VH-VL binders against q5ege1r286to449. Designs and how they scored, part 2

Target 1, 164 residues: q5ege1r286to449
Amino acid sequence: LFGVDTDSCERWMNCKSEFLKKYMSKVATDLPSCPCFYPTEVAYSTADVHDANTKRNFRWKDASGPKEKLEIYKPTARYCIRSMLTLESTTLAAQHCCYDDSMKLITRGKGAGTPNLISTEFSADLHYKVDILPWIICKGDWSRYNHARPPNNGQKCAENPQDE
Below, E stands for the ipSAE of ESMFold2; O stands for the ipSAE of OpenDDE; V2 stands for 0.75 times the mean of E and O plus 0.25 times the DockQ between their complexes.

## First folded at step 1 (VH-VL)

Design t3 (framework fv_tiragolumab)
Fold by ESMFold2-Fast, scan of step 1:
Structure t3 (fold): chain C 164 residues (1-164), chain A 124 residues (1-124), chain B 113 residues (1-113)
Amino acid sequence: as target 1 above (164 residues)
Amino acid sequence: EVQLQQSGPGLVKPSQTLSLTCAISGDSVSSNSAAWNWIRQSPSRGLEWLGKTYYRSKWYNDYAVSVKGRITINPDTSKNQFSLQLNSVTPEDTAVFYCAREGLWFGELSFDYWGQGTLVTVSS
Amino acid sequence: DIVMTQSPDSLAVSLGERATINCKSSQSVLYSSNNKNYLAWYQQKPGQPPNLLIYWASTRESGVPDRFSGSGSGTDFTLTISSLQAEDVAVYYCQQYYSTPFTFGPGTKVEIK
């Protein structure tokens, strides 16, 4: 372990970016809310899922495969999904949702999904710099990292117990 | 420490494919904290970034528009190396080619290690 | 694409004197979410690849002598060598890594008077 700089985490969290503030507010209105249970439409890879908050239909991709490394980045999650960019998108962001072994949305803690500010569909490199790098700098402090991201529980799903 | 060792022919005929390889030691080509780049240098164009390959849950490539459509950069995890293929070369492609690591250490992205360089001449 | 320019094309400086190199980007390379300038400086000696000196406009790479310093923000940047030594004779390049394609300045050749 060649250390992650915790001072850098604080610098990232305290950055006063007018672009980021405006962008985050647009992301909050652009992205779908996470379904409370893993949607079967994703398993079939064939159907749009309607989001009541945005009044739009979204396509979702499974994000649970070995390449996602859930054991490292989302260690309590069993399944994750990511929303796809659409022509109507006003941001470059993608929603990210993770589910436990009973298919229920994880709303807090180490397994909770967080929106990607930059979708990997748009740019994997920019996604890494904007989304992944802050997590690495914060030494995988999921609570602190997740607090800085737009929320994904817009359907007001039942929250999982407080886990440390 | 990280070292990059380049290999490939120094002479390529016009219209053929230029192929170079960069062997990595001291790091993994599939490292989540690195990206592997090709850069060329000529008197007429100066230093010109060509593209990169990197692993972030899956493999990605980014290419400069100036070479997009003729360029392929591929990792080889079994040999811990990555390669450059540049198709349909012309004399204007004559340059010293460098591979370089774009490293991520405490949040900085920079070309912190470079290969020794390979002069590639495109002539009949 | 972000276009990088440098001035002067070349400069001759006496040993022990200060050398100053300027770099301009056609667009801001300041990333507002982390307040970092995505600008690097490289030194290249004949027959060698470029060597990273400075990243984030002002942070020295490990092992780089403290006589090298970078400054500036947004679109205007400066590399300063406070007391030129014989080993510093080289071409110096600025580079933006704010967005792809990554682009380099045309270089500034530093020679001894």
Scores: ipSAE 0.000, ipTM 0.476, lowest interface PAE 17.8, mean pLDDT 79

Design t4 (framework fv_tiragolumab; at its last look DockQ between E and O 0.04; V2 from the best seeds 0.00; counts 0 for: pae E 5.9 > 2, placed apart)
Fold by OpenDDE, look of step 2:
Structure t4 (fold): chain C 164 residues (1-164), chain A 126 residues (1-126), chain B 113 residues (1-113)
Amino acid sequence: as target 1 above (164 residues)
Amino acid sequence: EVQLQQSGPGLVKPSQTLSLTCAISGDSVSSNSAAWNWIRQSPSRGLEWLGKTYYRSKWYNDYAVSVKGRITINPDTSKNQFSLQLNSVTPEDTAVFYCARGKYYYGSGSYLFDYWGQGTLVTVSS
Amino acid sequence: DIVMTQSPDSLAVSLGERATINCKSSQSVLYSSNNKNYLAWYQQKPGQPPNLLIYWASTRESGVPDRFSGSGSGTDFTLTISSLQAEDVAVYYCQQYYSTPFTFGPGTKVEIK
């Protein structure tokens, strides 16, 4: 999609699609905020968590499994969770949150989760193309990626790590 | 009640491997509410956390940078114990080694060392 | 890493008198999300491992006498023994569990004057 002679990552970051902008705006309002701590119940099943910002309950599932390849995409994260789609969802997006070994939300850096514009529940392939491929295109430059896809800290959790 | 019982040699030669074992009673090495730690104490370095092993759907290990590359902490579910291996020891590794349970408090992400082994003096000497 | 310091190095107090030990962390161990201080105090007697006394900076562990109390927030903490008893002779350590690696203070030796 992007020219070989150009910075494909920069082109992705600077993509000015009106559709994408509108969609991202909806995503911002549709998705729950990341819990400050890993909901441990997700390790056994799913967790229902009330989101104060949207005033809705969201269901979360663990996203720490081998398929998530955290060692590659979130190397400092120990646990990750993803919000589940519901009938009330207005987008196909899923919130993605990652946590350290103390199960504290990672709010920044290479280990921080970022919103998935396409939930894996809807399409794993589209999720890959829309959410993962850009990371690859950016050659794992999490800084640039996170600039385009900022980690969520809607609950104003403490910065983690502190010194980054 | 939780009890930790340490075992292992108290003398190790330089460049060899220090090996200790901590047997657990009253709790499980695979408890999702605990982490199992090794801590050493010396006059020169004080109390120093070395690392931990814990089970959260799978096994995890965290090691202090100071000993990373030389340390291995292994759980043994069959014996409900965990071990410490520290390779390439030097006299600077001489210390009293403690195993300790870090009780995990869900919702706060906290580990508190509430139970300790009796300690094992390990002297590194030729 | 968070560096822990303590003062004084040693303290001699008469029986029945107050003993005060200070602990400082190189960075705040207060977690703003829950407003808890991830700070613990331990007592260690000769030939024994450390024994947990206080956690969350001010919460006494079960079985710990009321004369022990912890206070402070952020980077500055204090352990107080309101009325020193003979059995309180020990070295006391503060410890942060805010982040790994967990780190301890150098310890304060409390003796009877």
Scores: ipSAE 0.353, ipTM 0.790, lowest interface PAE 1.8, mean pLDDT 93
Fold by ESMFold2-Fast, scan of step 1:
Structure t4 (fold): chain C 164 residues (1-164), chain A 126 residues (1-126), chain B 113 residues (1-113)
Amino acid sequence: as target 1 above (164 residues)
Amino acid sequence: EVQLQQSGPGLVKPSQTLSLTCAISGDSVSSNSAAWNWIRQSPSRGLEWLGKTYYRSKWYNDYAVSVKGRITINPDTSKNQFSLQLNSVTPEDTAVFYCARGKYYYGSGSYLFDYWGQGTLVTVSS
Amino acid sequence: DIVMTQSPDSLAVSLGERATINCKSSQSVLYSSNNKNYLAWYQQKPGQPPNLLIYWASTRESGVPDRFSGSGSGTDFTLTISSLQAEDVAVYYCQQYYSTPFTFGPGTKVEIK
């Protein structure tokens, strides 16, 4: 009760099927980099945003609403966005980016966005099982979770302090 | 173009609540690229930002530490306006109050006050 | 909070002459990721709200005459009016928008000699 259930968290961290390894490799090349500032005009517009690293256009959607439960899953984040699936997508993944109260990208720590292996556009249930449940299994240990799902700042954005 | 029109009483007794309203035309109070601010100006404190309300999938509020706990800024989407309530006022709260739009510029991470209301002098005295 | 200071408190300048106003922030308002200074200048005439003149330390707002220019970086900033006109009599305020709470300088009053 008082301790972290490291056995369950370790089991999740050490689950390395050949499928998952191949999928994660594809996700790394399939997702856009997080913009250094919250793109309010872009997140709600119909315009695509060109990503220099992948050389593809992406649309972004707000991921800050009540159902996202940022106070639990990204407690220092004020806003989050999620990339949308495109015709060129090779995976079901979505980039997840979170920002502080000054709209600057959180690049590390408990508030940082991490890639969603399953986009909520594809399946909210599968997203929960693949992306959210592992964080819960590790008892909210963001450090261990981020080791397995590292935040992507992509554009060499200014780093925030470790404890943010 | 955007216009902000303020209304509310110019005299409030000490310990009571100061209430002001800002009506918006030419933009939506729920615009995803704007924030709606209250700023006051007095000879002793100069220009002082009090707080903002803004919509990004849900409503958010930010308040200056100096008034936090006494202040509420609320939007009204049906009337396209937002209001200020400042509780437990003292003579020290006497000021000209302005509402202002904070316009977000892509890549800025912050807002600039590009449109202001006409201002309302509020005197706190018995 | 970032504290803003301005100098001088007041300035008397002859028509057609240059007016220079200084602004200092207690910490840098330069954001390294975009190399921009989060510093704005406002003009306020009696009985009116402040009006945005300059943002990003040196970018003129649309409709602002080219005699107004901003310069500086980090913590030290300057607003220059190259040739003062009668309509420029006002109080000028610098403002940082680097972090919340947004803070303003105490203002510099510009008047004609």
Scores: ipSAE 0.054, ipTM 0.660, lowest interface PAE 6.3, mean pLDDT 83
Fold by ESMFold2, look of step 2:
Structure t4 (fold): chain C 164 residues (1-164), chain A 126 residues (1-126), chain B 113 residues (1-113)
Amino acid sequence: as target 1 above (164 residues)
Amino acid sequence: EVQLQQSGPGLVKPSQTLSLTCAISGDSVSSNSAAWNWIRQSPSRGLEWLGKTYYRSKWYNDYAVSVKGRITINPDTSKNQFSLQLNSVTPEDTAVFYCARGKYYYGSGSYLFDYWGQGTLVTVSS
Amino acid sequence: DIVMTQSPDSLAVSLGERATINCKSSQSVLYSSNNKNYLAWYQQKPGQPPNLLIYWASTRESGVPDRFSGSGSGTDFTLTISSLQAEDVAVYYCQQYYSTPFTFGPGTKVEIK
């Protein structure tokens, strides 16, 4: 009525939902940290990678294929991986990690992976609505998106890209 | 190098409208990599963010809940500046007002203020 | 809401000596998933606006001298000026940008003894 044009990205980014805050905390606890280098075995099959932080082994699969549409959603990433759900999982989330041409983890910026609150393994449709739609709402503004959905670097990998 | 220069009256009567302007050099008010903020500072409340205007395909405004309904922030692309208008002021609105650039550092979301104007002491008294 | 506190309220330090300023948040501002502390420091010199000094708790903004360093994690943070210069006389503020509303500390005044 006032003709106010509301920035949907800012609203999404600044959401104060108690449920969402608690779910994000569970996701951070439940998910493995991204390996610092792309595990090349995932190009052929799944790979088991030990996560030092949680002291558990996790299965990872490649997430670099055409259906991932990296050039649209992760334009500076060359490779990505996604953690697989296990019987030990306490959420439906999956860790998502993206890597540059040198196979080094991208820890920030528009190519960085971000946790999927809903794994594609569970539901591609819900993943799209929960994880992709907010990025689209933000029109690819990775700085605001990364504030609300920080890329994982629990392994304390070298910052990449280095320059800000 | 970015510089912000403020202008506007330093004395406003209660119930009237406070109006300030911030001129930008070294950057564009329509930059896709920035947001243009007003922040005030008083002994009783300290530093307090009031709101911002920014361009992302179109113009947007966000205002602090504490001043929503009284505040308007507008860009002026022809003069490369942005303004603050605060209605119905009271003596509790007396403060030094700053304009500031919010720059998007990796994941900061525009809540880091890297360049500030010189400040304008605005006194609200009858 | 995250309340930011600072200590001391003011301090006087001899030229060339170390100045230490503490900041405490009522909740952790460390996002363990990326190992980043969403904590910034601002310097406000007499008669001037605040200036961004440090972000991510320890990353110096461009042009900030090496004598300024930030440290700490979680809820407890420190700004250190290793060798105080006359130009460093200012009030120093910490700020969290972890969760909305984003809040500032009350400030610490640094003077030359």
Scores: ipSAE 0.216, ipTM 0.703, lowest interface PAE 5.9, mean pLDDT 86
ESMFold2 (binder alone), look of step 2: mean pLDDT 91; pTM 0.915

Design t5 (framework fv_tiragolumab)
Fold by ESMFold2-Fast, scan of step 1:
Parts: structure tokens; C-alpha cells; sequence
Structure t5 (fold): chain C 164 residues (1-164), chain A 126 residues (1-126), chain B 113 residues (1-113)
């Protein structure tokens, strides 16, 4: 159905609307920072976690299923979480955080989370078109795709070793 | 056209290692748009997925829990092939083994098997 | 693990008649983010590997005759052969690829009456 090749990826990377550029910059200020260690309270769906950067409380959901890993190609991730939309959200985005087998936040490389620009809680179809389709067009070329994505706001968490 | 050609012994003794190879033509084992799988078929368990290997800047493996700890799936880029090693086999491992290609694994819906090897019957007996 | 079941175990159908095979998953294989069902159908003839017929529950693989169609969503799926031909005698398997380990149904044998 699609031109799934390297040239198609390059065309997509260069053909962003000004709205998407502005939207992505807002996502970094609207979303919570990733906790440095996997929060066990995520097992309780009503647990609120205060975010110092935004001065807001967020609820988190488990996103460790195989589909979450495949969607963004996070083969080194063992646990992932995503933030829920709040009444004070200024974007439709959700934070995405992934952790290694020691429950430590992955801050760089393929396992590092990058926000969903459109939360699946808002629209599964729009999420697919905005977040997933570009990944498919780039044929899973992680470095190209992730250079175009917002950061996961790991705020001074210890960094992964350079060697991914 | 993609073709998968299997080779390896059809008889393995209990407690030994089962080793099979799948040679690829028409595609690269290091293709970013493919994953390379092993599946077995037996009367008692039916079709059973065992695991896969795939290349995305580095090599990755995924294994089924049922064989995790005694299975290794390795690529060989110089020969354009991948192998299955299954340790400590028992008569219950007797099956026809297939290698298969999975397309576009970073898409959340592209994990069906579009090309299969011819199959290798492996009997585990003394 | 997602458990796949198929019914009937075997089916005898006259040439030119409709064959219907059912597949059920123990949990939904519909992924809400892309609205796709992670379900494939394979045909296997004696001495041969399985051959892909349908993926995403309803998309025919290139080269597969249009008498084969897939339908269903979530947990309940159907493979239909609208006008059975002699060459369609085979065992048919459904497979989920929603989560690892990928799992297959036990198969439905289709034979001529």
C-alpha cells in the first residue's frame, strides 16, 4: 500500500507543517517528566504522581505490552508507562517512559520513550496516523525517526551508557 | 522472489542439541524490513512459534517462554542464513521445524509469515 | 498466552458449495490504536509448509483466489471459501500476532463430500 523505503522517510521528514512543528514544541512543556525508576504505584490506576516541572499531578498507565514496544521499536525496554490526559492538558499528547530490566529509566537509544503526539485515549485512528505511520514509512530506522520526536523529559536522571 | 531453504540432521539423541539452518535468497538476513522466525509442528502441540532474530542497527532476539533458556537463534550475515539451536532435547521435541519470514516488524500489524522454508522433520530418539 | 480455538475440527463440503471455518481468541486481538485485527489464516496441504491466505483478518495475500475471504473482529473470526474447488482440500489454521508468543489454532480439515 505504501512506499516503504528510505527516500519516503526523507520526504516525510522534510514535509512537516508549521502547526506540527509548533505542536511538538508545546508537548515538552505540557507533559510530565519521566520518573528515574519504574514507579511501582503505576500498578494502582488511581495513584497520582506529582510532576515538579509542570507543577501538576498525573495518573500513569502501564504500557509494557508487546504492541507498545513494537509501535515505537523499543526492543531494549522491559517496562513502559504512559501518562493520562488531564483537564489542564493543553495538547492531545501522552508522555511515554521506558525502563530497563533494572527498572532504571532509559534516557537514550532505542529503548528511550518518546511521547505519543496524540494520546490513544483521545483517538486511536489519529494516533496511528500521526505517531505510527511515520515510523512505518521510515522502515524502523530508529535514528532518523527519533531525531524528529520530542524528548521524554527525563530531568537529570542518570544516562544510559553510550554504547547502544 | 524470496526463498528459504532448510538443512540439518533429521535425527537427534535425547539430551543433545538440535541444530538447523535456514538459507535465505531474494532478501538479506540483515534487512531492516524483515524478521526471521522458527516454528515447529507436532501432533501433540500443533503449530508452535519458537522465536525470531532481526537486525535494527544491532541484532535482537525474541523467544517463546516454552523454550526460553534452551533456545538460541543466530544470524550469519556472511552466508545470508540463520540457525536454530535447541539444547537438551527430549522425545517431546520431535516435530517438523519451519523457518519463516515476518515482514515490517516495526509496524504494529506486520507480523504474519509470508514465506516459509520447506520444513525439516526432526526425530528425537535413541 | 492467547489461546486460539477453531470449529469445526473437520468439514466435508461438496464441490462448488460454501465452506465456513470459525476461529476464536481467548482475548481480543483488535488493537485500538490502529483499529486492526492481528489475525492471519494459513492453508496447509500434506507434506507442505503453511501458505499465507489472509492477514489483518480480511486482507487477501497476493495471488490468493477471491473465493477466499476473512471476516470478524475482536475475538471471533471466520474464513469463508465461497465455492470450494478440489485444490482447496487442506487444513486451515488461524494465527494471532497481537502478542508474543504468537499462537495458532488447532486447525480445521476441509475435505470433499
Amino acid sequence: as target 1 above (164 residues)
Amino acid sequence: EVQLQQSGPGLVKPSQTLSLTCAISGDSVSSNSAAWNWIRQSPSRGLEWLGKTYYRSKWYNDYAVSVKGRITINPDTSKNQFSLQLNSVTPEDTAVFYCAREDYVWGSYDSYFDYWGQGTLVTVSS
Amino acid sequence: DIVMTQSPDSLAVSLGERATINCKSSQSVLYSSNNKNYLAWYQQKPGQPPNLLIYWASTRESGVPDRFSGSGSGTDFTLTISSLQAEDVAVYYCQQYYSTPFTFGPGTKVEIK
Scores: ipSAE 0.000, ipTM 0.507, lowest interface PAE 15.0, mean pLDDT 78

## First folded at step 4 (VH-VL; framework fv_tiragolumab)

Design b7
Fold by ESMFold2-Fast, scan of step 4:
Structure b7 (fold): chain C 164 residues (1-164), chain A 127 residues (1-127), chain B 113 residues (1-113)
Amino acid sequence: as target 1 above (164 residues)
Amino acid sequence: EVQLQQSGPGLVKPSQTLSLTCAISGDSVSSDSAAWNWIRQSPSRGLEWLGKTYYRSKWYNDYAVSVKGRITINPDTSKNQFSLQLNSVTPEDTAVFYCATEGYSYGFLDEYYFDYWGQGTLVTVSS
Amino acid sequence: DIVMTQSPDSLAVSLGERATINCKSSQSVLYSSNNKNYLAWYQQKPGQPPNLLIYWASTRESGVPDRFSGSGSGTDFTLTISSLQAEDVAVYYCQQYYSTPYTFGPGTKVEIK
């Protein structure tokens, strides 16, 4: 019965619980930083990669396949990767990083990766309700969506020199 | 819940354009959680997916490589239907054509199974 | 493109007996992130469109009798009819929806002896 005149996007945003506020604050401290260039060694192997920010090891998987539908959900991204859940994870979240044609991390705009609050490894159904449905309800309005799901801010990556 | 009703010609001449329409009831053609497909069936090729149209902030189309370049699938939001246009038909295009919806029961809203089908339209390509 | 194959081409089974149909994909239709197989089974009776029986390789569609079951993972899948009834005479198709173009198997015709 709440707010018959509010649109679906505003209704969803206004229903945030105290749990979601606490959970979102933990995401930033539990997830690895996005590598500045697409790590083909990591994405296609099971090797652990140490993250200096969290002081933990993470495994990554490729998230560039047809099931990801990058042309819809991450336009301009050529490649994406997602961090894997571990026994040490304090959240159910996964980092999501997207890269352009030159393998460089996209840090802003429609192609930038956005952390998945609920990893698909934990529950595809819950991931849909928490991560995907808000994007759909907001009709792909990137301004409104990004307020709820800020893109990855790989600012230190801008300082990495190119290999010669 | 969802019902699909097909209409269009049963006979098309070689080199002409084949046009079919699928009317939707029980859902909106612009639903963010649906996709609208065309499939054909012939004795020689069996069941063959031709393509789909779907709305996700804007309209998208996916087409099978075998018909890409001569196929167009278009939505009509005012009539709640979608159409198939297949150019330059040959006798090899003779088939029963079906429209179908994709069901969405998981976190990914694309490339799902076909939960509802139209009744089918036999199209014969002959002079 | 993912190529689908089925075996046998046709199967004659007595009433009340078990029917088994096999389906193979040329590459895996298992999506590792959600551990789901993007594989469906359809039943088609003469003069009718295909009817969905099973999705996600093993999930039975609402209203489908429990004698129908699906199994398998990755590239090898099976549809089983545990006790064939007269109304089960039909052609059965597997379909992958892992990636476009979606592809179907050539079908298996099930008949009563």
Scores: ipSAE 0.012, ipTM 0.640, lowest interface PAE 8.5, mean pLDDT 80

Design c1
Fold by ESMFold2-Fast, scan of step 4:
Structure c1 (fold): chain C 164 residues (1-164), chain A 126 residues (1-126), chain B 113 residues (1-113)
Amino acid sequence: as target 1 above (164 residues)
Amino acid sequence: EVQLQQSGPGLVKPSQTLSLTCAISGDSVSSNSAAWNWIRQSPSRGLEWLGKTYYRSKWYNDYAVSVKGRITINPDTSKNQFSLQLNSVTPEDTAVFYCARGEYYYGSGSYLFDYWGQGTLVTVSS
Amino acid sequence: DIVMTQSPDSLAVSLGERATINCKSSQSVLYSSNNKNYLAWYQQKPGQPPNLLIYWASTRESGVPDRFSGSGSGTDFTLTISSLQAEDVAVYYCQQYYSTPFTFGPGTKVEIK
């Protein structure tokens, strides 16, 4: 999308504040792990999905629509979901999970979900600046982009067969 | 209750486009738990999956590599049907073509073909 | 692509006797996260489309008689018809749905001896 220098990615990643470091530790305990298969309940939002790692129930919403632009940002994914903010949320973060055409979790590569530090439910503008702009700055360098994000494969789902 | 009814010409000339339609009754082509598939059967290749179209928050399609670049599978929500278009056909494309519904099973991450159309023999010849 | 093979090519069995069909996949179709084998069996009678009989290697589809059973895991699978009936004359296909493209075996023709 933008012509930016690769070194700008390293500058961004190295400028984490003490607040961001503390925020990331809270995010790690606030977010659910991705289900290994696309949960069909996401279409209805009538049942919560229990997360064993946090010992809480979470509501998920579909993140597969045209506005998500999966063909650009998650080119091998067909479905994505994002966790919803709740009254028990201690951060503004949202888990992000993407699934292949067989609805299996993509655990690595360009199609893998990247947890959002700022949920779009809180602020679309802040989300763009914190979560999306770093991907652009890193020129789609997926490995460096993911280095700065909380993990999403806490259920230890099987790795997809292709290495990045 | 779910029925798939196929229609289209049984004879296509080499180098032309093969076009078939599958009309759905008893289910919606935009059902979020279904995928709509085309499969062909010939003596030389046996049963061969060609591709699928399906609706989640938008329409998606997936195609077998063997026909990718020549194939288009399109839904039509107003008529509750989906179609197959296969370009640049050769005599090797002669086959019985089936449309089939695939349904997701929770926790599986995959489709199983539970309803099939009656089949259409398409001969590629002049 | 996962390649499916079946044996025998054809089988003649007397009414009331057992029929056994084998299917092999070129790589495992067992998914460790749910411990399920992504293998299905279809029956195709003359002049008809294929009909789903078995999925998850051993689960019968609704309405399928209990004389049909599936077994196996990983790469080696078997379809058994415990007591062949006249209406069971058909070609039987195994199919993997572990990964796309979905692939079918070449089929086994079951006939009455």
Scores: ipSAE 0.006, ipTM 0.571, lowest interface PAE 9.7, mean pLDDT 80

Design c2
Fold by ESMFold2-Fast, scan of step 4:
Structure c2 (fold): chain C 164 residues (1-164), chain A 126 residues (1-126), chain B 113 residues (1-113)
Amino acid sequence: as target 1 above (164 residues)
Amino acid sequence: EVQLQQSGPGLVKPSQTLSLTCAISGDSVSSNSAAWNWIRQSPSRGLEWLGKTYYRSKWYNDYAVSVKGRITINPDTSKNQFSLQLNSVTPEDTAVFYCARGKYYYGSGWYLFDYWGQGTLVTVSS
Amino acid sequence: DIVMTQSPDSLAVSLGERATINCKSSQSVLYSSNNKNYLAWYQQKPGQPPNLLIYWASTRESGVPDRFSGSGSGTDFTLTISSLQAEDVAVYYCQQYYSTPFTFGPGTKVEIK
């Protein structure tokens, strides 16, 4: 018999829900990959950025302004972007990507982006279960929470060095 | 054509504040593709990056750990310039100080210095 | 911090001869996602500020003569001047821009023999 995990974060990570597994897979194919470097096109809100993995163009909006409070929620990030929903979207998810002062994607730790997997307009209960509850169960630990997330839609970016 | 012109005193007494200004022409201090840097050079330490200021949706400053707590870099949009204040100077701060533009070449960040000021020798002595 | 070292400290080269300068970083400055080395070379002539020569380890800046070339990857880099001219007498610095703080090598002085 395989060992029983007493950690609630590990139990959530081992969840066997068919719907959750299928939805996470669908989100991975619907969301753009985070570019490995901050895209200059974000400075022009009408410009499209091509995503090679989905073969689609996405519009990104800046998520770096004072209201985002990066110094509190993403302390190592200097720039963040959020993908915009399109008519081609097959889920209610939005990608969120954060970058350090060298314009490199932050792939781990507190500065890493936090995609919204399910809009509250679709279901407040499902949003809580998919987006909020895992973060709570993992005690706000971004490293453990990020381990539970799908990878960057198959795009490989160099890992950031450990903070500290 | 971008030009950076430096001004400030060449002699500062120990424990006082070193203050230099860099005037920009041919570009804007609030350009969102540029960062405005101070770099010093001495025989003992070589070239040493001190910090930068840059504008995106708001002003940001980054400072080298070696001077963090003593250094302030401030932009002045009305005069199109930026300044350096280094507090509590010691003779070890004696150096030639340069201002420099770091410009975003796609994928490089603001860390390639394409235009430099003429340099200011600052001697810290009594 | 990434520490940069250069060798030799100084070299004397006859006009028309090849000059070779080495630069080493304490950790890799190769970013695997774009396969680029975050390494630049600067030339500083007496009484002047540094001038950018090469970026991405091997890309020559506009206006830089083709006798200047950069090579290397990861932690070991080389600047080569294929045929030294009188105007090339200067101190040459490597710089990493992989992570803050941006650090420079101690410099290599090139003189005519």
Scores: ipSAE 0.014, ipTM 0.592, lowest interface PAE 8.1, mean pLDDT 79

